# Miniprotein binders against a7ua95r516to809: the designs that were tried, part 212

Target 1, 294 residues: a7ua95r516to809
Amino acid sequence: ASLSLLSISDLVPDLQFIFFWMSNAIEILYFIQQKSPAYMQTIELMDDKAGSKESLLSATISANEEAMTILEEVIMYTFQQCVYYITKTLYVVLPGLLDCNPFGTEPSSEQCRRAAGVCVCAVCVMPEAVRRVVSVFQTTSDLLQQYQVHSEIQSQMFAYLFFFTNVSLFNQLIDKGPARGWFQRSRVLQIQASVKILLDWAKGAGHNHLAQKFFAKFCSTVTILASPPQQLSQMSWKALCAEHPSLKPVQLHRILTQYQLMAELGPLPIWQPSSEDEAYIYRTVDLLESFENH
Below, E stands for the ipSAE of ESMFold2; O stands for the ipSAE of OpenDDE; V2 stands for 0.75 times the mean of E and O plus 0.25 times the DockQ between their complexes.

## First folded at step 17 (miniprotein)

Design ah5 (at its last fold request DockQ between E and O 0.95; V2 from the best seeds 0.85)
Fold by OpenDDE base, fold request of step 18:
Structure ah5 (fold): chain B 294 residues (1-294), chain A 83 residues (1-83)
Amino acid sequence: as target 1 above (294 residues)
Amino acid sequence: DPKEKVEELLREAERLLEEARKALEEGDFERAILEALQAIIQISRAMLEAEKHGTDPEVREKLLEILQKAAEILLRAEEELKK
């Protein structure tokens, strides 16, 4: 199937297989770690029947060590595969979040229309583009819960997915935003509303802290761009740096420069970088976020 | 051939699983644990090898079944050793 047609639903069978192995490998590894001392002691207390005890003990020690090693490899592999499949799906649906108009009377998806009752659930009232993104995260959450994956592994997975989402959305907004009109206040307000729905979902799913941490750059960018010109033009460079510490000087400078052009504002001396930041605003290598920094 | 290697690992895992089951039935719980651990090792290797070279639904079903049975034997044998 072309990447453009890949839905999270199409990946569910693969994800189910991987989550089964992940969950069971963690449980078996934990079992070995907790129970191995007790059953080894049982072997040590056995009567030595012609050297069979020493052989059994040695074989059991070796099998425990090898089992723990291979199960750790399975856990790492399955984690990587889950992230790989989910991020592929996110890659397809995330651009729609930037182009979506959540205030538009776009009719509810055809699927909810077939149910005789207008489902007014939070998911059914979402714009289709937002619903697709939320569906990826919700499906991931549901599968993690279904297979009872350890809470720490769930947290690590969502941390990475939010990181990936932030990097993807931020880079697209910075790179393509001016050309696509996403820096226009009306469009930014649409993006802000869409992101709020996603953040509200993350809060409801128990991932509020992770979402706030990892979406900080994208949220800061959207907040600046959503600000009225009269308000933003009164904020100094230093004040903006203090309000938006997640943004690098080069990123903030780029956002303000594009905002100035879009709003047809003349040169604003108040937005001039400090002498300390002046060298950093030219570091174009730091403009876009890297996917490797996680 | 990667496929042949997966099949060999599956056969070995099934053999070890049967030995583990037999040991459990005989009340040799220490041996049942050893053989179940060895089955888990081989089936884990089989999974990692199979997934590197493509997804076969029939192979996946066998992988799930053998892992589950080996884990069940391991749990039951440990529970019996505590009595």
Scores: ipSAE 0.835, ipTM 0.960, lowest interface PAE 0.5, mean pLDDT 90
Fold by ESMFold2, fold request of step 18:
Structure ah5 (fold): chain B 294 residues (1-294), chain A 83 residues (1-83)
Amino acid sequence: as target 1 above (294 residues)
Amino acid sequence: DPKEKVEELLREAERLLEEARKALEEGDFERAILEALQAIIQISRAMLEAEKHGTDPEVREKLLEILQKAAEILLRAEEELKK
């Protein structure tokens, strides 16, 4: 209940601490990897003025190894903590995307309205539910840039966040969609428009490739559901599998079943699974996606 | 006692930081590198240990300060050593 009030802004101090440590650990680890051959050679070649050269060299070898080991642990821990904090926020805000109407009038951010002459941003124009999700992604992006986190780590972070978003939206649509009326055509079109706003954000933020890869299952689902009956009824099971390789046979079968119910279509012969896929359309264990990437 | 372990790690990191600072000021750049690395090791351990049990904001600020200072000494000492 009270979790519906959680916002990314409440987590910023924790994220700042974590990103500071992540960014600096990465930079220090890189520094050691790049510079230690040179400074180790300098120590090895120094005059043994104080009679401590061998002790200094041995200690520095040990310190390099220990520092690299602990910094790798810091990087792994801070990455996991960032994901943990951010996905807790996403978990709370993502369901709203399935209920919102991006075509209607929704409250803009109260902060943007109160500051009318000051705030002019795309977030203020968005529906509230979409704005909440975009705010999580945008805050994450801003912090990663502000702390100059290495681009490969930024990509890995957004790969996981998009993966999490895809799993969460897909599972909720499949699991709750019949009871919530989310398979009705007007709702599907609203969901499609909301997802497009997220995809536009990802493209503008430089993450288009990651979003296309990791949102594929949910986007395929919505694309199928949004298709007009005259168009979709002309596509065979084989054609649908080829167009939507991210969907497992049980998932495609369930999506088409819900489509038939809402469009009041009877069974279509061309939607019969191939003999190879027939064994898989009843694998209920494969219907929902795991939040673990394996 | 987890709080005692964090305090021990912080005290050791601060000691090493001061030794690294002194080595840098005295022109002992090789020792400054070693002691800055050792400070980074200890402050990293302090951060990981403290975060296991939830960290007081004042402790978090100290952790940030020590890491930044140790990293600055490491970088400066290496730059001086190249000369």
Scores: ipSAE 0.797, ipTM 0.957, lowest interface PAE 0.4, mean pLDDT 85
ESMFold2, look of step 17: ipSAE 0.781; ipTM 0.953
ESMFold2 (binder alone), look of step 17: mean pLDDT 81; pTM 0.766
OpenDDE base, look of step 17: ipSAE 0.825; ipTM 0.957
ESMFold2, fold request of step 18: ipSAE 0.789, 0.795; ipTM 0.958, 0.957
ESMFold2 (binder alone), fold request of step 18: mean pLDDT 81, 81, 80; pTM 0.767, 0.766, 0.762
OpenDDE base, fold request of step 18: ipSAE 0.834, 0.833; ipTM 0.960, 0.960

Design ah6 (at its last look DockQ between E and O 0.86; V2 from the best seeds 0.70)
Fold by OpenDDE base, look of step 17:
Structure ah6 (fold): chain B 294 residues (1-294), chain A 83 residues (1-83)
Amino acid sequence: as target 1 above (294 residues)
Amino acid sequence: DPKEKVEELLREAERLLEEARKALEEGDFERAILEALQAIIQIARAMLEAQKHGTDPEVREKLLEILQKAAEILLRAEEELKK
């Protein structure tokens, strides 16, 4: 199937199985880890019926260690599979977020209209492009909750998904933004509004801290680009670095250069990188974020 | 054949599960724990093998069923050893 046709809904049956298996593996691993000292001690304290106790204990220790090891492998593998499928779906829907006009009269979701008429729920009032992204996250959240996946694994899952989303959106904005007009103030304001909807959802879902952390680069970029020229032209390089610490010098320099071109501003000495940062602004390898650094 | 290997592991897991159940019924809780752990190992191996090559839904359900039963035996045996 072409990647373009893959919806999160199509993956739900496979994801359900993986999440169920992952959840059970975690539960069993946790049980073994917590209970193994106690039952081993109990075996040690039992009467040695015919010299079989030592062999049984040794076999139980070995089986316990092997079980924990292989369950960890299962958990790791299932986690990776979930991430792989979900990120593929995100990859398809994320570009639509940058092109979205949240201020337009886009029709509410056909699904909510069919079920309840004009639904005014937070999801139904979302622009379609935003709703598609939120749907991936919501489906993931629902599955994690449905199968009672351990909270730490849930946090790790969302951390990675937000990381992936930030990297994807940031890289697309930096790379394609100038050519697609995403650096135009009107378009930036649309992007800002769309991202705010996503962040508000993440806050409502209990992932506010993770979202703020992992979306920092993209949010900083959008914030700078959304700033009025009169305001931004009064901010020094050092002030911008301090206000947007998530951005590397090369990234900030690129954003400001593109902003300058878009706003038809002449050279601004106040945006000149510091002597300390001057060597770093030419590190084009650091311009785009890597998916491997997580 | 990956399918054959999964089926072999599944059969072994079922065998071990039955031994664990029998041990539990006989009051041999230590043996029940050992056999249940061994069943879990085989199920986990089967799952890892199945995931690499694609799994039949029926095989998946069976693996999860055995896993759940093995975990239940493990829990019961542990509880009985504490009395």
Scores: ipSAE 0.535, ipTM 0.847, lowest interface PAE 0.9, mean pLDDT 88
Fold by ESMFold2, look of step 17:
Order: sequence, then structure tokens, then C-alpha cells
Structure ah6 (fold): chain B 294 residues (1-294), chain A 83 residues (1-83)
Amino acid sequence: as target 1 above (294 residues)
Amino acid sequence: DPKEKVEELLREAERLLEEARKALEEGDFERAILEALQAIIQIARAMLEAQKHGTDPEVREKLLEILQKAAEILLRAEEELKK
């Protein structure tokens, strides 16, 4: 009965209504924008029967403007509602990606066992936590296609969903990672594998560019944490900034500090921030990402 | 009362839809465009108002029906004007 217990499928009736209105509002708005010059010219050139031409023209000008205004309001409102419902679902399921083990599942499929050797179980089974996230993305994609929502709006929606996913995963990793043991090398490798499944879904769904752009911060974090100590210790701060431009100085500094502690490389910092970045590595207000834009 | 406001908007949208349908049937395509636009305005307002307080399934069905019919008249009237 609680909304926190509901899957994305429980929200589909509300989402269907919202997507129907969004799609139709977009199409009608486009129609008015494209066709109104022509039909306005036709009205303006009408024979003035009974002196009603000027009233019709004036009313139609007003109706065009008002219709375009209200349809834009509908599009914005319905987009915001879709985002609201979908991100509520994502917020509930995303933390599981940080706790799951994609490697620990024994295969139950005979076909999967026959296809390959000892590594078959890791390839054939999607962890439940990953499946829940993919289900949200896939259901969203299916609804957008079912209602023929304009491709630009589809892209904007997935851009926001990937942004939201990145912020949620990054903030939890940075904020809760030490207490949860998520910086341990074996855990980082498990997280990396789970995220790759999501990235593979995005690529197959035609959203590879958006996923690469909006997951960059979280993926950079995981890439650094997964690096062997010998390789990472030989990289300068400047080189790491260049390879991971999505990370703010305070974020990179925190990640490297946690890496050094987890890998037991001694208490003294081994990466020296550039003089440019030294002022920024202690800006705690910039450590966690906001779900809001300024 | 939000429910009374939604019902008022629905009644006005239905009235405008019927007027648009008659204008289309009579070959008054310019009038049909105007009245279809006005119906769309009112039904969009009804949708936004209904969503503020949750949407009864019966109201959802009505909102969709009126929108679809008004949009069809708008498209048909514009097509006829091009002939």
C-alpha cells in the first residue's frame, strides 16, 4: 500500500495518461506553429460576408496565442510529472547497485551452462538490483515509444534520468562509502560490473551518448578506485584531472584520500594538487552533487 | 471547489466541440478551426485543473475523448482549407 513498495509497473496507468497528454500537446502545438500562418492568411483574404471577417480574424489570433501558451504549459507540467514519478522509483532502487554482487550468482539455465565454461554464471545472470533499475529505464523507453513522444523530448527525459542516476550513485558512494565498505577493491569491481550492465542497456537502447555524458562523474570515480595502486601512484594530480575532467578538485581529492586509506599506502598524501586547484580541494560545499540546477 | 471547476471547463469544452463539429459539417472551415482551438484551450485547462487534485478514471476518459475529437476537427478543417 506504501508508495515506497511500488514498482514502476504500478505507476504505469498514471504515466500512460501523462505521456498521452504530453505527446498530443506537442503534436498540436507543432501543428499550430506550422499551419497558422497559412490559415490566418486565408481568413485575412476572406470575402467580408456580413462584416464578420474582422471578428473571426481577431478571435483566431487570440485563440492561436492562447492555445500555444496553454499547450506549452501542459508539456512542461507533464514532463515534470513524468520526472517526478520515475525518479521516485529510481531513488528507491538505485542504492542496491552499490550493494549487489554481479559475480556471485550460480547459473540455473541449461543453455547458459552448455554455451561456455566456468565464467558462464557471471555472464548469464543479471543481479536483481540491476534488473530493478533496468526495468525503470526500459518501461520509460517503452512508454515513450508507445505514445510516439517526440525524439527531442525522449532525449531530454533520458538525459535527466541519467543525470539523476549519476547524482544519486555518486553522492551515496562518497557520503556512505566508508561506512559501507564500498571503497574496498573487490566491492569497487562489483560496482563497476553492475554499472557496465546499465551502460550496455543504454547503448542498446540508442542512448549511448547521453549515458557517456551523464554517468561520467560516477564512472570516473569507479575507474579511479578500481585502478591498481602501482599504476595510480605513478600518475600526477594534473594527469588525473586531465583524464577525469568531470570531477571537481574537492571530489578528486576525496576519492584519492579514500583510495590511499583503503589500499594502506601510508598516511601522507601521495598526490599533490596543482597550485590552481589547492584553493578548491577543501570546498566541502562542492563535494556532493545537487539534484537541483541553479 | 476544484471538481466543480473541472466540470465547468468540461461542459464548455463539449459545447465548443459540438459547435466546431457543426461548422466543419457546414463547410465553415475557418469557424471550425477557431472553435476547435477554443475547445482545445478549455480541455487543456480542465486537464491541468484535474491533475492538481488527482484524476478520477471517469474524468480521465472524458478528457482524452474531447481532446482527440477537437484535434481531429482542427486537422480536418485545415486540410479542407488547402483544397
Scores: ipSAE 0.766, ipTM 0.943, lowest interface PAE 0.5, mean pLDDT 84
ESMFold2 (binder alone), look of step 17: mean pLDDT 82; pTM 0.786

Design ah7 (at its last look DockQ between E and O 0.82; V2 from the best seeds 0.81)
Fold by ESMFold2, look of step 17:
Structure ah7 (fold): chain B 294 residues (1-294), chain A 83 residues (1-83)
Amino acid sequence: as target 1 above (294 residues)
Amino acid sequence: DPKEKVEELLREAERLLEEARKALEEGDFERAILEALQAIIQLARAMLEAEKHGTDPEVREKLLEILQKAAEILLRAEEELKK
């Protein structure tokens, strides 16, 4: 209801309501599935005293079926609403990862020092742009745990959030990168460092497998762009496809074109697509990813 | 009209909850299960309808409180049937 719906902290009351309903709907649905054979049998074995047994049995059959149907609808609706609210927040904060300088601390490369049993590490400071994204993920994780949402639903939620994050970062890099200077070598290295911090959070939070799976396209893109020109120029198109299977031919071609431009390696294409891939490198409809494709 | 539909669904859910509570107290556990399920159905309908039109915080709090009570009756009645 307020202009605060675009900040994760301002969405917590809405998410609490949604997760409460999601968790209870799952538990009640499970209850009906597990317990209804027994309580239906008890009704069937009742001594019928005034003909109420048949009415009770019929009503309970209908109630079981209707409850399971509407609770499944509640679960799907609440999952969709969680995704909607959270991804709107992510959409606002994710571009900052492409602009941030994680090396923008003091010029001195101070390391962890210990003086009185306390470890003080300047390198442990999380850049603000990364912190904003982590805050969204951490708040989501805390709420899912608070409401004891089933672990499979928690995994599905983070699978989608990581998918969304990957699509958003990849699309913005490809689409806005030339105008924003994001393909410059120094900026790519900054982006790579910021993503590393995010991936470290995912690993520490127990989501390493999901993060590795769903960030693959964006990570492959950054890995290629961060490669030294001497090393990348020696790799064939076939080798790059093999090392980066998450990238479609049109995507790899675009990335290599931008790389060649920014590394000033001349106008002649260095990487020759295989004859198999040649039909696909200009399919611009496949360049950007759909947020509905996961 | 939409707000009146949500209010009607909530009134029916509250009626069913009270009947379920009475059935549980009287030891009619089979009827308590039925009526708790029926309350949950009306609550789910109310929640889905209310959320389509934007939900007042007071309605959300009422939905939460009634659902907790209905779910508790459902669980207690089933546990008593096992005895």
Scores: ipSAE 0.800, ipTM 0.954, lowest interface PAE 0.4, mean pLDDT 85
Fold by OpenDDE base, look of step 17:
Structure ah7 (fold): chain B 294 residues (1-294), chain A 83 residues (1-83)
Amino acid sequence: as target 1 above (294 residues)
Amino acid sequence: DPKEKVEELLREAERLLEEARKALEEGDFERAILEALQAIIQLARAMLEAEKHGTDPEVREKLLEILQKAAEILLRAEEELKK
C-alpha cells in the first residue's frame, strides 16, 4: 500500500544527502590516495622538534588509513542506499510501462503544461507511463551530475538500474504476459514502442551502450513477440538462438511456445530445440531472471 | 544510545575541525590536514551510525555542514603545501 505512493520526487531530499556524501567521500578518498605521499614527505623533511615529527607522521599515517577505510564504507553504503531507493521507485512505475498504450491520445502530464507552457520536449510528449519511468532515471542522472559524482560510479549506477529494470520487465512479461494479454500482437507493439522511447532517452542521456547491453533480454523477447508469424515461422531454433544470444534456451522455448499459442500456430518442427539444448529447455529454474546476479 | 553516540561523534568532529582551522590559520598545514582527516573520520562514523538508526534532518544538516568545512580545510592546506 505505502509503496504505491512513493514518487522519486519524495526521495529527492534523501537522495541529495546520500549523493552529497557519496561524491565528497570519493573526492576525499581520491585526495588521500593522491596527496598523502607528498604531504607525508613534507612531514619527514620537517625539523625534528623533540619527537613531534615522528608523532605527527605516525598520526598522519594512521589517520590516512582509517579515513580511507571508513570513506570506502561510506561510498559502499551510499551506493547501496541510492540503488535501494531508486529501485523501489522503479518497482512501482515499471508495471505501468507494460500496460502503456503509446499510440493513445493520452494528454501530456498536466505538470509540464502548467510550468512553461506547452513543453514539446521529448519527455513531455511521452506517454505518462513511460514518462514516469524516464523521470526516475532523469532525476537520478540530474542528481548524479549536480553532485558531480565520479563518472565510473554513475556508469555503475545506471548499469544496475538498467539491469534491475530489464529483470523486472522481463520477469513480469514472461510470468504475467500470457494472462494479461501482453503477448497479443497489438500489445507487444505498444510495449515495443514504449521501450523504444526509453531506449531513445537512454541514448540521449549518453547511456546507449549500457541500455543496449542490459535491456538485451527484454528487447529480444519483445522483438520475437513483435515479429510477424510469417517471418518467425521461417526461423529455425538455431537461427533464433543465434539472433537472440541473451535468451537462455528455456526462455526462448517459453517465448516461442506462448507465441505459438497466441498466434494459433500448429506445432512447428523448425522451432524444435537442438539435441544439445533439449536438456536445458526444461530448466524452469532458469526461466526467470534473478536480481542477485549483479 | 545511538543518538548519544552520534552526538558524541559530532562533538568530537567539531572539536577536531576547530583544531584544523586553527592549524590552518597558524600555517601548520600538515597538522591542519591531520586534524581535518580526523574530523572526517568522526563525521563518517556519525553519518553511518545516524543512518542505521533513522534519519534526523538536523543531524544530516550538521553532518553536511561539518563535512564541507573539513573538505575545504583539506583543500586549502594542500594548496598551501604546494607553494
Scores: ipSAE 0.801, ipTM 0.945, lowest interface PAE 0.5, mean pLDDT 91
ESMFold2 (binder alone), look of step 17: mean pLDDT 80; pTM 0.760

Design ah8 (at its last look DockQ between E and O 0.88; V2 from the best seeds 0.69)
Fold by OpenDDE base, look of step 17:
Structure ah8 (fold): chain B 294 residues (1-294), chain A 83 residues (1-83)
Amino acid sequence: as target 1 above (294 residues)
Amino acid sequence: DPKEKVEELLREAERLLEEARKALEEGDFERAILEALQAIIQFARAMLEAEKHGTDPEVREKLLEILQKAAEILLRAEEELKK
């Protein structure tokens, strides 16, 4: 099946099993970890019936260690599979977020219209492109809650998904933005509004801190690009670095260069990198974010 | 064959669960725990092998049953050891 046709809804049946495995493996692992000392003590206190105690103890220790190890493997595997499938779906829907006009009268979701007429829920009033992205996250959240996945694992999953989303959106904006007109004032404001809707959803879903942390680069980029020329032209390189610490010097330099071109501003001496940063602005390898090392 | 390996692991898990259940019924809770842990190991091996190669719905259902039964035995045995 072409990646373009993959919806999160199509993955739900498979994801359900994976989430079930993950949740139950975590619960059993936790149970074993907590109860193992008591089991061993109980065996140790048993009457030694003809050397059976030592063999039972040894076997139980070995089985306990092996069970914990393999359950950790199950948890890691299932986590990775969930992330893999969900990120594939995100990869398909995220480009639409950059092209979205949230100020347009887009019809409410067909699904909500079919069920209850005009739904005025926060999701139904979202632009379609934003709703598609939110739907991936919401479905993930719903599955995690449905299967009562441990909160730490939920946080790790959302952290990664937000990371992935930020990297994807940031890289697309930096790489394709100039050519696609995403650096134009009107388009930037559309992107800013779309991202705000997503962040508002994340806040409502209880993931505000994670969203703020992991979307920082993309948000900083959009904030700079959305700044009026009169305001941004008064900000020094040092001030911009301080206000947007998530951006590498090379990234900030690229954003400002493209902003300058778009706004038809002449060279601005105040945007000149510091002597300390001058060597770093040429590190083009650091321009795009990596999906690695998360 | 991955399929044959999964089937073998499932059979072993089921065997271990049956032994665990017998031990539980006999009041040998320590043995029940051991056998249940061993069943979980076989379950996990079977699950990992099956999922890596594409899992048949029937295999998934069987895996779910094995996991549930193993967990139930562990819980029951633990509760009895606390008395």
Scores: ipSAE 0.572, ipTM 0.871, lowest interface PAE 0.8, mean pLDDT 89
Fold by ESMFold2, look of step 17:
Structure ah8 (fold): chain B 294 residues (1-294), chain A 83 residues (1-83)
Amino acid sequence: as target 1 above (294 residues)
Amino acid sequence: DPKEKVEELLREAERLLEEARKALEEGDFERAILEALQAIIQFARAMLEAEKHGTDPEVREKLLEILQKAAEILLRAEEELKK
């Protein structure tokens, strides 16, 4: 089955419209919340004995409540639509991070020489796979700022985008890693370098705390896999759990099993799960993460 | 029928917007507030219905124009009422 997905640049016109709607709904909701006590009081104090004042007041109370309720629905819906479109593009571009080699992407000197002594390499070439992911995040950040979306909404959106990114990368690494050779040390180091570029972007964009929080599971996985065998073999199960609290016992056990296979290590007594974790290391329902936030 | 429902909600929002404009012009700022709120409600319903089913960009622009006009009436009526 083939999936039809759009690039982030193709979605910008629709995203601009949806962000504009969201921003307007937020502004109007805020206005109503801040001003309604005052104008409700003014209506209540009107001099009108025919009962029209009480009917107007009752209708206005109902309209305030209904308007606030439906504007909250607009905000929620537009937020979900933005996330839906953005994560569709992330779904397409994220797998490339696991396959790319950030160390081997140097501009060719042949391209610089074709201008007969004039260097035409004005921009250093970053791996295309990394650029595609950064472009999605940067475009999202630019749109949120362009439409002056409230900072708490911006944080919630990036929290979800980083959550989605972590789940997508972690699940693919765990699920497809054996078949794709992604547990080889050289590949893990390449993956680690690519993710560092994303983390650097997040720090520069003011989202460092969100990235630290929501990439923790994937970063922990890569950190363990990148560790030299002599260093890792000296860490007990309990020490690994304490250092990597984002990993469930079944996940840590799976990671260590793949590490043993790739490093050609036999079972290590120091990696035996704690007695309380022993029941959970084979709970395969908990191995992969859900894209639903729970 | 999604298209028909959106058009019905849009017509109601436009009607309420016109009533709010008249109330504002007549200096009935309390009624202008009520009718602007009612227009915002009907517009928001139309917008949510239209987005659930996908709509023509022309419809999206029309809905946005109506919302902004209703919000402007609400703002102006509140400002006048404070005086």
Scores: ipSAE 0.681, ipTM 0.914, lowest interface PAE 0.6, mean pLDDT 83
ESMFold2 (binder alone), look of step 17: mean pLDDT 80; pTM 0.757

Design ah9 (at its last look DockQ between E and O 0.88; V2 from the best seeds 0.76)
Fold by ESMFold2, look of step 17:
Structure ah9 (fold): chain B 294 residues (1-294), chain A 83 residues (1-83)
Amino acid sequence: as target 1 above (294 residues)
Amino acid sequence: DPKEKVEELLREAERLLEEARKALEEGDFERAILEALQAIIQMARAMLEAEKHGTDPEVREKLLEILQKAAEILLRAEEELKK
């Protein structure tokens, strides 16, 4: 199809080149930082054969400084390019999470039959939309491991990818949800199940702390929308703010408004914003998140 | 011309790599370190320039090859200096 060029598999050659340079630049920079005092001292202490010692020392000082500078630039550039390529594919595949059904038409009984004697489960096949997103994350993880990228850099990369995912999903849900029917109860439960698959992947990959931090806003939104009316109608505005601190007042207000429409509830006095929040619930400029937030 | 700039950086990196290789073979480990560093600098510049304007697979393969060789000389020369 017309968007096949944005598949993660199509970007692997570019990512391999970029990860190779990033990994090697990091390793060489670290080497220079750790070893240059010693080899500079060796040069400084060597016999001045043919009067070339000072020229060699001066050139080596200059080369060390220039190498560290340019390698830092390479590391910054390659990190930005990895994020750019990977988020391009995420941009294409993430919307499908909001439309898919992880519960499927019916569970497969074949896996329950073959798993006799262990936990008996109705199996929901992973929707293709969820598989596409997981594939982007897994391919990224595999490449980072293949090129032995330092764990701190891997964490920084997944921190940004999870940030990007959260912003993309939250903005689409809030902005397009009414027109797309995404606030309907059955749809919200499907979205919640799909996101759980992503969270389970992140936990298994060793990124649980990053996922908890960077998905908080979207997860809070879905948690509120998925709450049974009997439970949610007992929670005051103050209690909801305390339970979901990642949500701005305008965002919480919008979510509760959509919940009221979906559940056919009238205005609830218990959901009246606090006086300090009343000024903020109509700030439309704060409703959607920026991809530029840090 | 961007392609000419990348080609010039690659030619300079190859020259420095050959000089570093000769220095290593002759036991001039201090000069091998310097020339390997200089090759790495030119390769990093070539990589950044090539990526600004798009990079074809042939150039990418050359960039990978020379960087690996220069890094190997750098590591080997430093190891020999410790003896």
Scores: ipSAE 0.751, ipTM 0.937, lowest interface PAE 0.5, mean pLDDT 84
Fold by OpenDDE base, look of step 17:
Structure ah9 (fold): chain B 294 residues (1-294), chain A 83 residues (1-83)
Amino acid sequence: as target 1 above (294 residues)
Amino acid sequence: DPKEKVEELLREAERLLEEARKALEEGDFERAILEALQAIIQMARAMLEAEKHGTDPEVREKLLEILQKAAEILLRAEEELKK
């Protein structure tokens, strides 16, 4: 109940604090790492006033090591908290992406209409469900940039968020898709269009490589399902495995089985798994993606 | 009490920060760095402890102030040691 009301906007104040800490902790850690040798050397070169130098040096070394350690803990903690809050928000909005009809005349969000007239920006023309997802990513990007978070940490953040998004969407599609009609061609095309909007955003935001990498499973699934029966029925199991290497044999088999049912296709010998894959198609434990494998 | 622990850590961080500032003013840049690092340690401990239990906005503000001041001291002291 309470999670459904959580918007990314509601988390911004907390996220701002966390991002501020993360950014500054990284900066201070880097400063310590870069400057420590120099100021330790200055202490070493000081005149030994009655053993004070050795004590100062020892204390400084100890403080430096402890400071680096605790700052690393802060960085890790703040990163985890950011991911935690952002993924909670994603968890709430992602299901809407699968149900979205991007071809519908859904009015552009009232919010963009109110502020600056008819904003024709790429975000304002997005379907509401897609815009909600993009808003989470955009807010994250804006905060990371606002607080000048190190680029490596930004990349790691987006990598995880895209990973999480892919796992969530893939698992929902595989598990609930048949029952919700998401495997129907018309619905698949809607999903494909919605995902394309998201990927186009990611490309525009400079995260194209990460998006392509981490959305591969979901995109492959959608691509297969969007394929015309005449085309897909001509593709062998081996060809499909080669074209969609991100899919495990059990996943591909499940997708093809559901496609066959949806398209009312008879048994297709060409989709028969190879003898090598035959043992793997029954590994149902590998059907859904795990959130823990990142 | 987690709150008491956070308050103690913050007080110690502030004390160390004041010592760092004095050392900087006295031209004892090496000591200023040491005291500033120690202030950062205590502040970071306070932050981690506070966040585990839900952080008061006042505590957050104080942490940020200490962080900023400690960083400024470190930067100034390091700049002076290069001269």
Scores: ipSAE 0.683, ipTM 0.908, lowest interface PAE 0.7, mean pLDDT 90
ESMFold2 (binder alone), look of step 17: mean pLDDT 80; pTM 0.761

